# VH-VL binders against Lactate racemization regulatory protein (larR), part 24

Target 1, 221 residues: Lactate racemization regulatory protein (larR), of Lactiplantibacillus plantarum (f9uss8)
Amino acid sequence: MVLTDIEYLLSYLEAHHVPTIKKKRHTYLTYHGLAEHYTYVLKDGIIKNSIILQDGREYNLSYIAKPDVISLLRDEVSRSTDQPFNVRIESEYATFYQVNRVAFWKYVNSTPELQNYVKNYYRKKLSENILRLQRMVMNGKKGAICAFIYSLVDLFGRKVNEGILIDFVVTNDDIAGFCGISSRSSVNRMLKELRTDGVITVKNHKFIIQDVSYLLDQIAN
Short names: E, the ipSAE of ESMFold2; O, the ipSAE of OpenDDE; V2, 0.75 times the mean of E and O plus 0.25 times the DockQ between their complexes.

## First folded at step 12 (VH-VL; framework fv_ebronucimab)

Design y4 (from x6 with light chain N33K; at its last look DockQ between E and O 0.02; V2 from the best seeds 0.00; counts 0 for: pae E 4.7 > 2, placed apart)
Fold by OpenDDE, look of step 12:
Structure y4 (fold): chain C 221 residues (1-221), chain A 122 residues (1-122), chain B 111 residues (1-111)
Amino acid sequence: as target 1 above (221 residues)
Amino acid sequence: EVQLVESGGGLVQPGRSLRLSCAASGFTFDDYAMNWVRQAPGKGLEWVSGISYNSGSISYADSVQGRFTISRDNGKNSLYLQMNSLRAEDTALYFCAKDSYFEYGQGYFDYWGQGTMVTVSS
Amino acid sequence: QSELTQPRSVSGSPGQSVTISCTGTSDDVGGYKYVHWYQQHPGKAPKLLISDVSKRPSGVPDRFSGSKSGNTASLTISGLQAEDEADYYCSSYTSSSTYYVFGTGTDVTVL
C-alpha cells in the first residue's frame, strides 16, 4: 500500500513517538500573535483558522477537516515563533501531534517524502488562499456567501436525496466571519433569500444545497 | 564522541544542600533534553528530573519535587541539579543522561555519564 | 509514580536464550507504549540496549531483540554469552510526557 504524503507524515510522527494532545470543541489550540515552539499536525477532528481584526472582530480563514499541518508559514530556523492564526476546535474533539519546531524541520530536511509533503503543502495552501481572495474581492456579499457555501461541498458535502448535505454545522456568525460581512442581519437576510429561492434548505442546522448551479452562477470567475 | 561528565557529589549531612554539574560534549547540547537519573547503592535506576532543550519544560520525580531544581546553561554545555533539604534516601549515584529528543518524555537515554556519588549521612 | 515490573533474576547457560519481561500497569494508551532497555554491568553506567521496543542501536549485537505484546515488553538474549551477565532495566515514558519510569531491574546470570 502506497501512502499519501500526509499519511506518510502521520506514520512518521507516530514512529518517532511524537506526543499527541486532545482538545475539546471550541477550545483553542493556538492564539494569533502568541509565541509557539511547537508545530501542530491535525490527526483527527475539525479546526478553524482565524485572525483577530484590529477592531476586535474575528475573520475566519479556513476549516481544516482532514489530517494536515496546521501552519508552516513561519521560518524554519526559529525555535519559537508567533502563531499566525487562532486555531479553534470545531469538532467534538480534535487530536494533534505536538512536534517541537526544530525537530519537525529536522525530520523534514532529512526525509525526502516529508520534503515533498511540505512542497505540496505550500502549493495547496497558496492555491486555497488565492481562491479565498478571489471569493472575497470579486464577489458581492451574496456572491461571497454563495462561494463560501459552495466551498463547503468539498469539505463536508454528502449527496442526499434532496441535494448535497453539508454535514457540518456552520453558524451565521461563522459565515459572516468567512465572508467579511460585519452585519449578521445581512447574512441572515441573504440566507433567507437563498432558502426562498430554493437554492438551499436547512435541516438540523445543516445546509442542503438544492441548486448548485445557482451558487456557481453567483460566483465570479 | 558524546561525553557526559558529572561532578559535585560528596558527603553531606541531612538537611544540607549540594549542587551537581554535568559537562556535555560531542553533540549539540542545546538541541536535546537532559535528565538526571540516580541509583541508590545496590538498587535500581530512578529517574529524578528532566529539562527540555530550552528549559521551557521541566519535570521532577515526586520523591524530589520541591527540593531539587534542574537547570541548564546551553552556553556552557552544562546541566545542573541543585539539591536542597537532602535526605538519607537521596544517597545515590547520580547520572547525567542525554535524551534522544528535544523535549523530555518522548525519548530514551542514549548516552550516560559515569555518575557522581552523593552520600547523605549524619 | 508508576513502576515497571521485571523478574528479579534470570539465568541461562552459554548459548541458550533467555527472556526478560517488563510489565506495566498501563496499556499503550496508559503510557507504556514505547519501552526501552538498558544494560548495566557492575560498576558501570547504564548503556542503551534497545530503544522503542525493538530498535537496536549501532554496536549492539543482533542476539539482543525486543518485542512487546499488550502491557508486557520483552527482551530476548539469544546465544547467551558470559559478557551478557549484567543488570537489565526496561524504561518508558508516560503518555503525559511528565516523567520517565524504570523497571525494577533484572539480574542476568550466565551459568
Scores: ipSAE 0.215, ipTM 0.716, lowest interface PAE 2.5, mean pLDDT 91
Fold by ESMFold2, look of step 12:
Structure y4 (fold): chain C 221 residues (1-221), chain A 122 residues (1-122), chain B 111 residues (1-111)
Amino acid sequence: as target 1 above (221 residues)
Amino acid sequence: EVQLVESGGGLVQPGRSLRLSCAASGFTFDDYAMNWVRQAPGKGLEWVSGISYNSGSISYADSVQGRFTISRDNGKNSLYLQMNSLRAEDTALYFCAKDSYFEYGQGYFDYWGQGTMVTVSS
Amino acid sequence: QSELTQPRSVSGSPGQSVTISCTGTSDDVGGYKYVHWYQQHPGKAPKLLISDVSKRPSGVPDRFSGSKSGNTASLTISGLQAEDEADYYCSSYTSSSTYYVFGTGTDVTVL
């Protein structure tokens, strides 16, 4: 059958015998600002991108929860090899293809199907970032939390009898970091409001969304 | 004033069962997760089990998994710990602890009971 | 289940400053993760002393302060008093299946 562009990339890496590495939950694959000469492609697992601010706070940027390239901010001719983000494993384990950065771009530059993947990757990331800026920066704190929870539906959402299960554990600390909220008590209070309004409930540390329309009404409204 | 009062401790032989209770007052009980923490004589603190505000999330330390059952009755403002197949290693002072959040595992314990002593000895 | 490492004991004279360390990893203490401190006098229940690294609950004297650097959190008692003689425990959230972890505990002695 016809391969999607990510399926093509994965099959290409397998055909070229690209080695894999495995990392455990809450360890780091890479750190912001350290030299790195590899391109990593997520094979299995869930990771979180973040940066550490000068005051020690962790600002969370995104999850990657299905196979994709971790970052394409550096190419084969880049003078800086510094990692743009911290990459932490959020699943029990994650597995990555580890390919030399120069070799990866050599594959891309010689292969039209991989060039198509890269073009689609950048379009996707640009669109996601524009949407994220609009929903999270232009809303109040409650609106930012609603936007974040809604964004989890595409990543981890699964229909269940009680509503839409977010099939992944997301902590108040994670939410604070994604939403730029400095107080975990503020996150907890706003989640309590959503709970009492019948918008969410929690089972096994996972959110179940009971009123998606409420979340949408809070975003940029 | 927040108060947590544990009861149900005592001397029991290995292999037997015991049920602990914790009566809560001075706060909205179903807004918060609740936890059991134990302390063996002369030893440090060990988290035992936690339960979310609505009983929708429950977990146990590996040392008690399959033997202990945590529960709560929000209508009675009460937390429970059913302890089956007790071992000498379970001998400890058992504290009821209020979580700062409605889900356990992310916050801190802002209020503690005085504990109820469980002694498992033949 | 994992534990956070604390010194077994720390001592000081009245009026001195003492510091208790709580060492973990990037998975529990390091980064932007929160560490909490509890005080336990002999025969008493533990009591929250410091939350969220450095925040004092109402009623906790200003001589208690908390900080964090790297994978180590610190509790400092400035101007040690006889009533500060107690056991002190740190706690955090871990990356293991255990949701709460306590430090090994530190016995503070006032000389």
Scores: ipSAE 0.257, ipTM 0.696, lowest interface PAE 4.7, mean pLDDT 86
ESMFold2 (binder alone), look of step 12: mean pLDDT 91; pTM 0.936

Design y5 (from x6 with heavy chain S55E; at its last look DockQ between E and O 0.63; V2 from the best seeds 0.00; counts 0 for: pae E 17.6 > 2)
Fold by OpenDDE, look of step 12:
Structure y5 (fold): chain C 221 residues (1-221), chain A 122 residues (1-122), chain B 111 residues (1-111)
Amino acid sequence: as target 1 above (221 residues)
Amino acid sequence: EVQLVESGGGLVQPGRSLRLSCAASGFTFDDYAMNWVRQAPGKGLEWVSGISYNEGSISYADSVQGRFTISRDNGKNSLYLQMNSLRAEDTALYFCAKDSYFEYGQGYFDYWGQGTMVTVSS
Amino acid sequence: QSELTQPRSVSGSPGQSVTISCTGTSDDVGGYNYVHWYQQHPGKAPKLLISDVSKRPSGVPDRFSGSKSGNTASLTISGLQAEDEADYYCSSYTSSSTYYVFGTGTDVTVL
């Protein structure tokens, strides 16, 4: 069986006895603007990338909920680079491979399969960021929320009788941060509207999407 | 005007059962989660139980888990707390608290009832 | 069952400023901006004083303010008045249980 690019990476790191670290929920792996000597690869768990401003406001960028490199945004040459964003653990635990930055790129540059992984990584991240940008510039906050909720399907979605369960607790504050909405009450209002219109329901603190078509229509506007 | 009126409190012996009710008015009841909060005499506030707008989410404090049952009747704008196997430590003033959101935990209590007193004593 | 830690009592003279701390963990106070404050006068039901760390409901004087740093939230009462003598409770969302946790409460006395 042919390994996927990420599976190959994981197997490669394992074969090279790269150490792993385990972090608890709501601890931070990295902080924005701080120097980092390692490249981290998520092995298991869920993390959130965000930017926290000096005034304490937080803007959420993305969830990562499957094995992947946390970030390759900075240069490939430096032994140390500043992290582009904060990385917080959102699952009970998360496990990471901790690879020296220089070593990581040596691995990549000497292995065609890993080069392919990196190539695909950048494509994927570019696509994600384009969608994020679209979401942020869409007309209306409600549309942004709909787009965000829909985006959760690929990350956490599971089919249930009632619709698509987002099998992860996403708070209204998180939604605000992902959608660039400063007022939590506004988020609450819009979520209530979606609930009232039969688009979503909540069970065990998790969203269930009952009308995917509605969400898509909002995204298309 | 939002009003929450608790009832059903009283004096009971240990091991007995009691059912509390909360009558809500002045707001759309089924748009909000509801909570029970209790306060023992001379003590602090303790969250007891919460129920979402559609009963899709229910939780209990560890201290009452397995003994208490929260429920609601949206048609009657009423919240209930069935308390079984009562203990002396359950003695408290029980408040009905309106949540600011349709899911409990992520909101705050913007309105409180005056409470109903439950005394468990032999 | 876990509680948020508050000082047992705080006192001040009229016109002074007092601060009440509410210390939790990364699973509650430090993890979210769902910290709220309630005021309770003797024999009365609690009243919402501050929501979401620093939001003041209508009718609450602006001398009440809230903030948060790390795992500690703070309620500040400026220009302390006799009517401010009461018990104050913080609360927070908790990720471990997905419901509310209260602070131990603080008795504020106006000297």
Scores: ipSAE 0.879, ipTM 0.943, lowest interface PAE 0.5, mean pLDDT 94
Fold by ESMFold2, look of step 12:
Structure y5 (fold): chain C 221 residues (1-221), chain A 122 residues (1-122), chain B 111 residues (1-111)
Amino acid sequence: as target 1 above (221 residues)
Amino acid sequence: EVQLVESGGGLVQPGRSLRLSCAASGFTFDDYAMNWVRQAPGKGLEWVSGISYNEGSISYADSVQGRFTISRDNGKNSLYLQMNSLRAEDTALYFCAKDSYFEYGQGYFDYWGQGTMVTVSS
Amino acid sequence: QSELTQPRSVSGSPGQSVTISCTGTSDDVGGYNYVHWYQQHPGKAPKLLISDVSKRPSGVPDRFSGSKSGNTASLTISGLQAEDEADYYCSSYTSSSTYYVFGTGTDVTVL
């Protein structure tokens, strides 16, 4: 009887026959700074947001693994706008609704339920970004890695006999980019420490968390 | 110094089996993933199979899946490849290769053996 | 898919520079900085020449350098010497089919 905000948005887009596009793993939907005339809504798949810093380093911001609008960070009126992030597909495929930017905001402005979605979208994204900022500022490198691994539980975690499986492959380079750590070898050393201490193990190239309390104890809150 | 020595190659008929061994020394064997890589005469390198430090993760190239079995004995510092249902296209020099990263690897291959030749013909 | 594309052969005179390309996809060369180069002299085992796109291991001469742009990695040999005559293979991590793929190999001839 009651649809969640995102369920409402998806049903609205289907009812208005909004076209979809499909993108393959490791291709880009958008690039930071590229002018775009569309708003994209993830229908299915997994994507990663990132930016390129002035010195060429890639900073990873977030995964989106559930239906959601890719970005609403620009004014409501302009026909086109520069994209705030690189958006790369991390699943085998991802499918997106492709909505003309002006049309999207006309839908929102005429529909109170979509206005509520947008308000809740900004609250959610602000909260997520505050947590990421806290992780970057308040932790040492090991604490940042622990916070990142813990954050993957909500996205990809499932219970198994050995602990909590993170059912998604995350490379050391990805971890370095999420945690602001300068090298894969530094990440590798810290992950070995966690494995030696019995906090995590790796099976079939995926993490299994064996001691959640240790992860939480390392995180500044 | 790190040393990898392959053995067990030879001439076999199609459809038969061989077991390759690789004796490792000069490093802590059970810290590292290990791999088999092959090279047919006059051809390029082909990754065949890899195994994590504890046998918890095993992978195979599509060309050998279901016919080859990789294993290791950390007590003997040895890596093995059981090759069943051999075909002419399996004819190659088989190298043992050490992964540079700990445990599950995914690094580069920093040390290689000299290889053992497997010839599959009638 | 199952291998990275390299030119079959490249040649140069002593002292010249040669460049070997290694082309893959977004699932390997384009998606990760886990591209490596190996040198193989005739009758010998391969040996690591460049790791992680551009890093030279200890003992590798600085005339060897690596780079990447998009889905293509490159190995450059500046100041070509007779002992550089060998086969060269790139490799990459891949997430789509197996964990490792090799390039087709490039025969470098010193004229």
Scores: ipSAE 0.000, ipTM 0.465, lowest interface PAE 17.6, mean pLDDT 85
ESMFold2 (binder alone), look of step 12: mean pLDDT 92; pTM 0.934

Design y6 (from x6 with light chain S97G; at its last look DockQ between E and O 0.79; V2 from the best seeds 0.76)
Fold by ESMFold2, look of step 12:
Structure y6 (fold): chain C 221 residues (1-221), chain A 122 residues (1-122), chain B 111 residues (1-111)
Amino acid sequence: as target 1 above (221 residues)
Amino acid sequence: EVQLVESGGGLVQPGRSLRLSCAASGFTFDDYAMNWVRQAPGKGLEWVSGISYNSGSISYADSVQGRFTISRDNGKNSLYLQMNSLRAEDTALYFCAKDSYFEYGQGYFDYWGQGTMVTVSS
Amino acid sequence: QSELTQPRSVSGSPGQSVTISCTGTSDDVGGYNYVHWYQQHPGKAPKLLISDVSKRPSGVPDRFSGSKSGNTASLTISGLQAEDEADYYCSSYTSSGTYYVFGTGTDVTVL
C-alpha cells in the first residue's frame, strides 16, 4: 500500500529499531537553547512548542497533535545544536522516536522517500508559519484570539449538534500565550464578548464554536 | 456591592436531605461560574462543587459525588445545592463563592458569603 | 493527591517574615499558574489574598507576596503584624478530575 510521507518515515524508523522514549504530561522533552544530540519524532501524543521572552513570559508557538518531526531546523553540518523551543507534553503521555541527529540526516541523504518527506515538511512548516504571522500579528487582540480559536478547529474540532466542539481543554493562560496577550483580564473580556455575541459557548470545560463566520470576519488577511 | 447570602442550613438526621440556596446581587450573575465550599468545625476548606456560567460544566468533590447536585437559576440570580443521603461527615459551614471566570477552576473566588451551617447528627 | 500539602502551622514575631509552602503535583501547582491564596480570620469567611501565583488584589498590603517553583507555591508575609494571625489556604486548578483543589491550611501565629 502507498504510504504518506510521515507513514514512510515512521515505518523506516521502526524497521531500523530506533528506540523510543515516553514522557508524562507537563514534563519537558527539550528546552530552548539547551544542546541536544537527537532528532525527535512524535509517535503519539500532543505537545506544545514555546519560548521564553525577555520579559519572562512564555510565548506559545504551536501544538503538534499528530506524528511529525519536532524540529528539522538543524542539519548534520549545523554549527549549533541548540534546541529552538521548549517542548512540553500536553497529553497524558507522549512517545517519541529518539535518533542521533547526524544519523537521522544520513538516513535522509541516502533515502529518496525521506528526502521527499523533508522537502514537504519544510514547505508545510513555512506555509503554516506565514499564515500564523498574518493571522496573529496583523490583527488586534480580539482578532488574534479569534484566529487562535479558529486554528483549533483543524487540530481538535469535531462537529456536534451545538456547533463545532474543540475537543481539548484550552486554558485562558494558553490563549494568552498563543496570542501574545500579557493580561488574563484582557483575554477574559474578549472571551466574554464572544460568549455574549453567541460566537462560543462552554460545555464540559471545552469550547463549542457556534458562529464560525463571526470568527472569520474578525480575522484580517 | 457584591453580596452572597446563603440559606437552607439546619439540623438533620443522617440519610435525610437538605437544599441550600445562595442569593446573589451586585454583579452580573450569568457572567461567572459559581462554587460551593464547605468547612467542617475546626477543619480546613473543602471545595464541594462548581458550575459554569451556563451550567454547561459541573463537577463535584469525590466525597459528595452522586449525593449532591449543584444547580443555578440565572433568571433569579440564585445558586443551589441539593444534598441527599447526608452523613455526619457532611456537617460543615457551607459557603457560596463567586468565581472570577465564567468556568470554574481557572479563576479565583473573589467574593464569599457568610455561610449556612449544616449539622448532621442523630 | 486530592489536597495540596501545607504545613500545619508557622509562627513569627512582629516585623519578621514567615513563608507558607503549598505543594502539589505537575497536574496542578506545577502545571499551571492558577494558584491562589485565601486568608481566614476566626469566625469569618475566607478572603482572597493572592491570585494567579503572585497578584495582589486592591486593598491587600504589599507585605503579602506569592511565588512558585516547580510543584511548590509559597506565600510570604513580610513585616508580620498582629492582624496577620489567621488561617491561610492555597488552591489550584487541576487537570485531574475535579478541576479545583484546596490546600490543607496553615495556622499563622504572631508571637
Scores: ipSAE 0.636, ipTM 0.842, lowest interface PAE 1.9, mean pLDDT 89
Fold by OpenDDE, look of step 12:
Structure y6 (fold): chain C 221 residues (1-221), chain A 122 residues (1-122), chain B 111 residues (1-111)
Amino acid sequence: as target 1 above (221 residues)
Amino acid sequence: EVQLVESGGGLVQPGRSLRLSCAASGFTFDDYAMNWVRQAPGKGLEWVSGISYNSGSISYADSVQGRFTISRDNGKNSLYLQMNSLRAEDTALYFCAKDSYFEYGQGYFDYWGQGTMVTVSS
Amino acid sequence: QSELTQPRSVSGSPGQSVTISCTGTSDDVGGYNYVHWYQQHPGKAPKLLISDVSKRPSGVPDRFSGSKSGNTASLTISGLQAEDEADYYCSSYTSSGTYYVFGTGTDVTVL
């Protein structure tokens, strides 16, 4: 059986007896701007990457809901680097492999399979960021929300009778942060509009997408 | 003008049942979640139950879970609280509270009724 | 049944400033920006005073302000007036247990 690149990474870390840490919901794994000498690999759970400005405003960047490296954006040769994002645990618990940065890159540089993982990682992250930029720049506020909700399908989507259930509680404040909307009331208004128009419904505090086509039509291509 | 008027309170013996009603007016009822909040005499506020705009979400405080049932009739602009197996500790003024959002939890209570008193005593 | 912690009472003279703290956990006050404040005069229903940490609804004087740091939210009443004598309750969205949680309440007295 051929392992995927991430599966290979996980198996490699396990084989090398890399320690794991478990964090509780709403605790932080890392803080933006603080020095870090570990590379973290999500083993299980859901995390949110964000940036919090000095004025207290928070911009949400991404969810990570499957095994993956949290971040490889900084210098690979440095023993310590500043973390680019705040990383908050959003699931009840999240488990991470905690790998020394130097050790991590030694593993990568000596293993073609891991090199391939890293290559794909950067490609994926670049693509995600491009889409994020498109969402933020090319769409109005409502379009941005539609794009964001649609993006949740790959992360948390599950088919149900009524449509596509986003099987994760995403708050309107989170939506505001993901879409760069400063007014929560504005988010609420637009969500109400989507609900009223039969595009989405909410059950048990989770979104159900009833009209995927509508969402796609609102997204700039 | 938004109005919330509670009714159905009274004196009951432990183990008995009571049904509270809240009549809402002055806003689009089915656009907002509704809540029950109670306050025991001389005590603080306690959230009891919430129901979303379409009844798709319902939750209860642990203290009333299994005994109370929240429901709504959007056609009648009414909120209900069926209280079964009443206990002395359920004695309180029960407020109907309008949520600022169509789901409870992520909003605030922008309008309150005057409350209806429930007294559970032998 | 978890509650947010408030001081039992706070007092001040007319014109002074008083602050009421509301301390929770990372599952409520510290986890979200859904902290609200309510004012309740004796024999009356609660009234919304501050929403979403610091938003003041129409009709509420600007001498009322709200803030949050970590797991603690704060309500500040500047220029204290006799009419401000009341009970004040904070509330928050919570991911643990109930979706709403109230503070224990604070009795504000104007001396």
Scores: ipSAE 0.873, ipTM 0.938, lowest interface PAE 0.5, mean pLDDT 94
ESMFold2 (binder alone), look of step 12: mean pLDDT 93; pTM 0.938

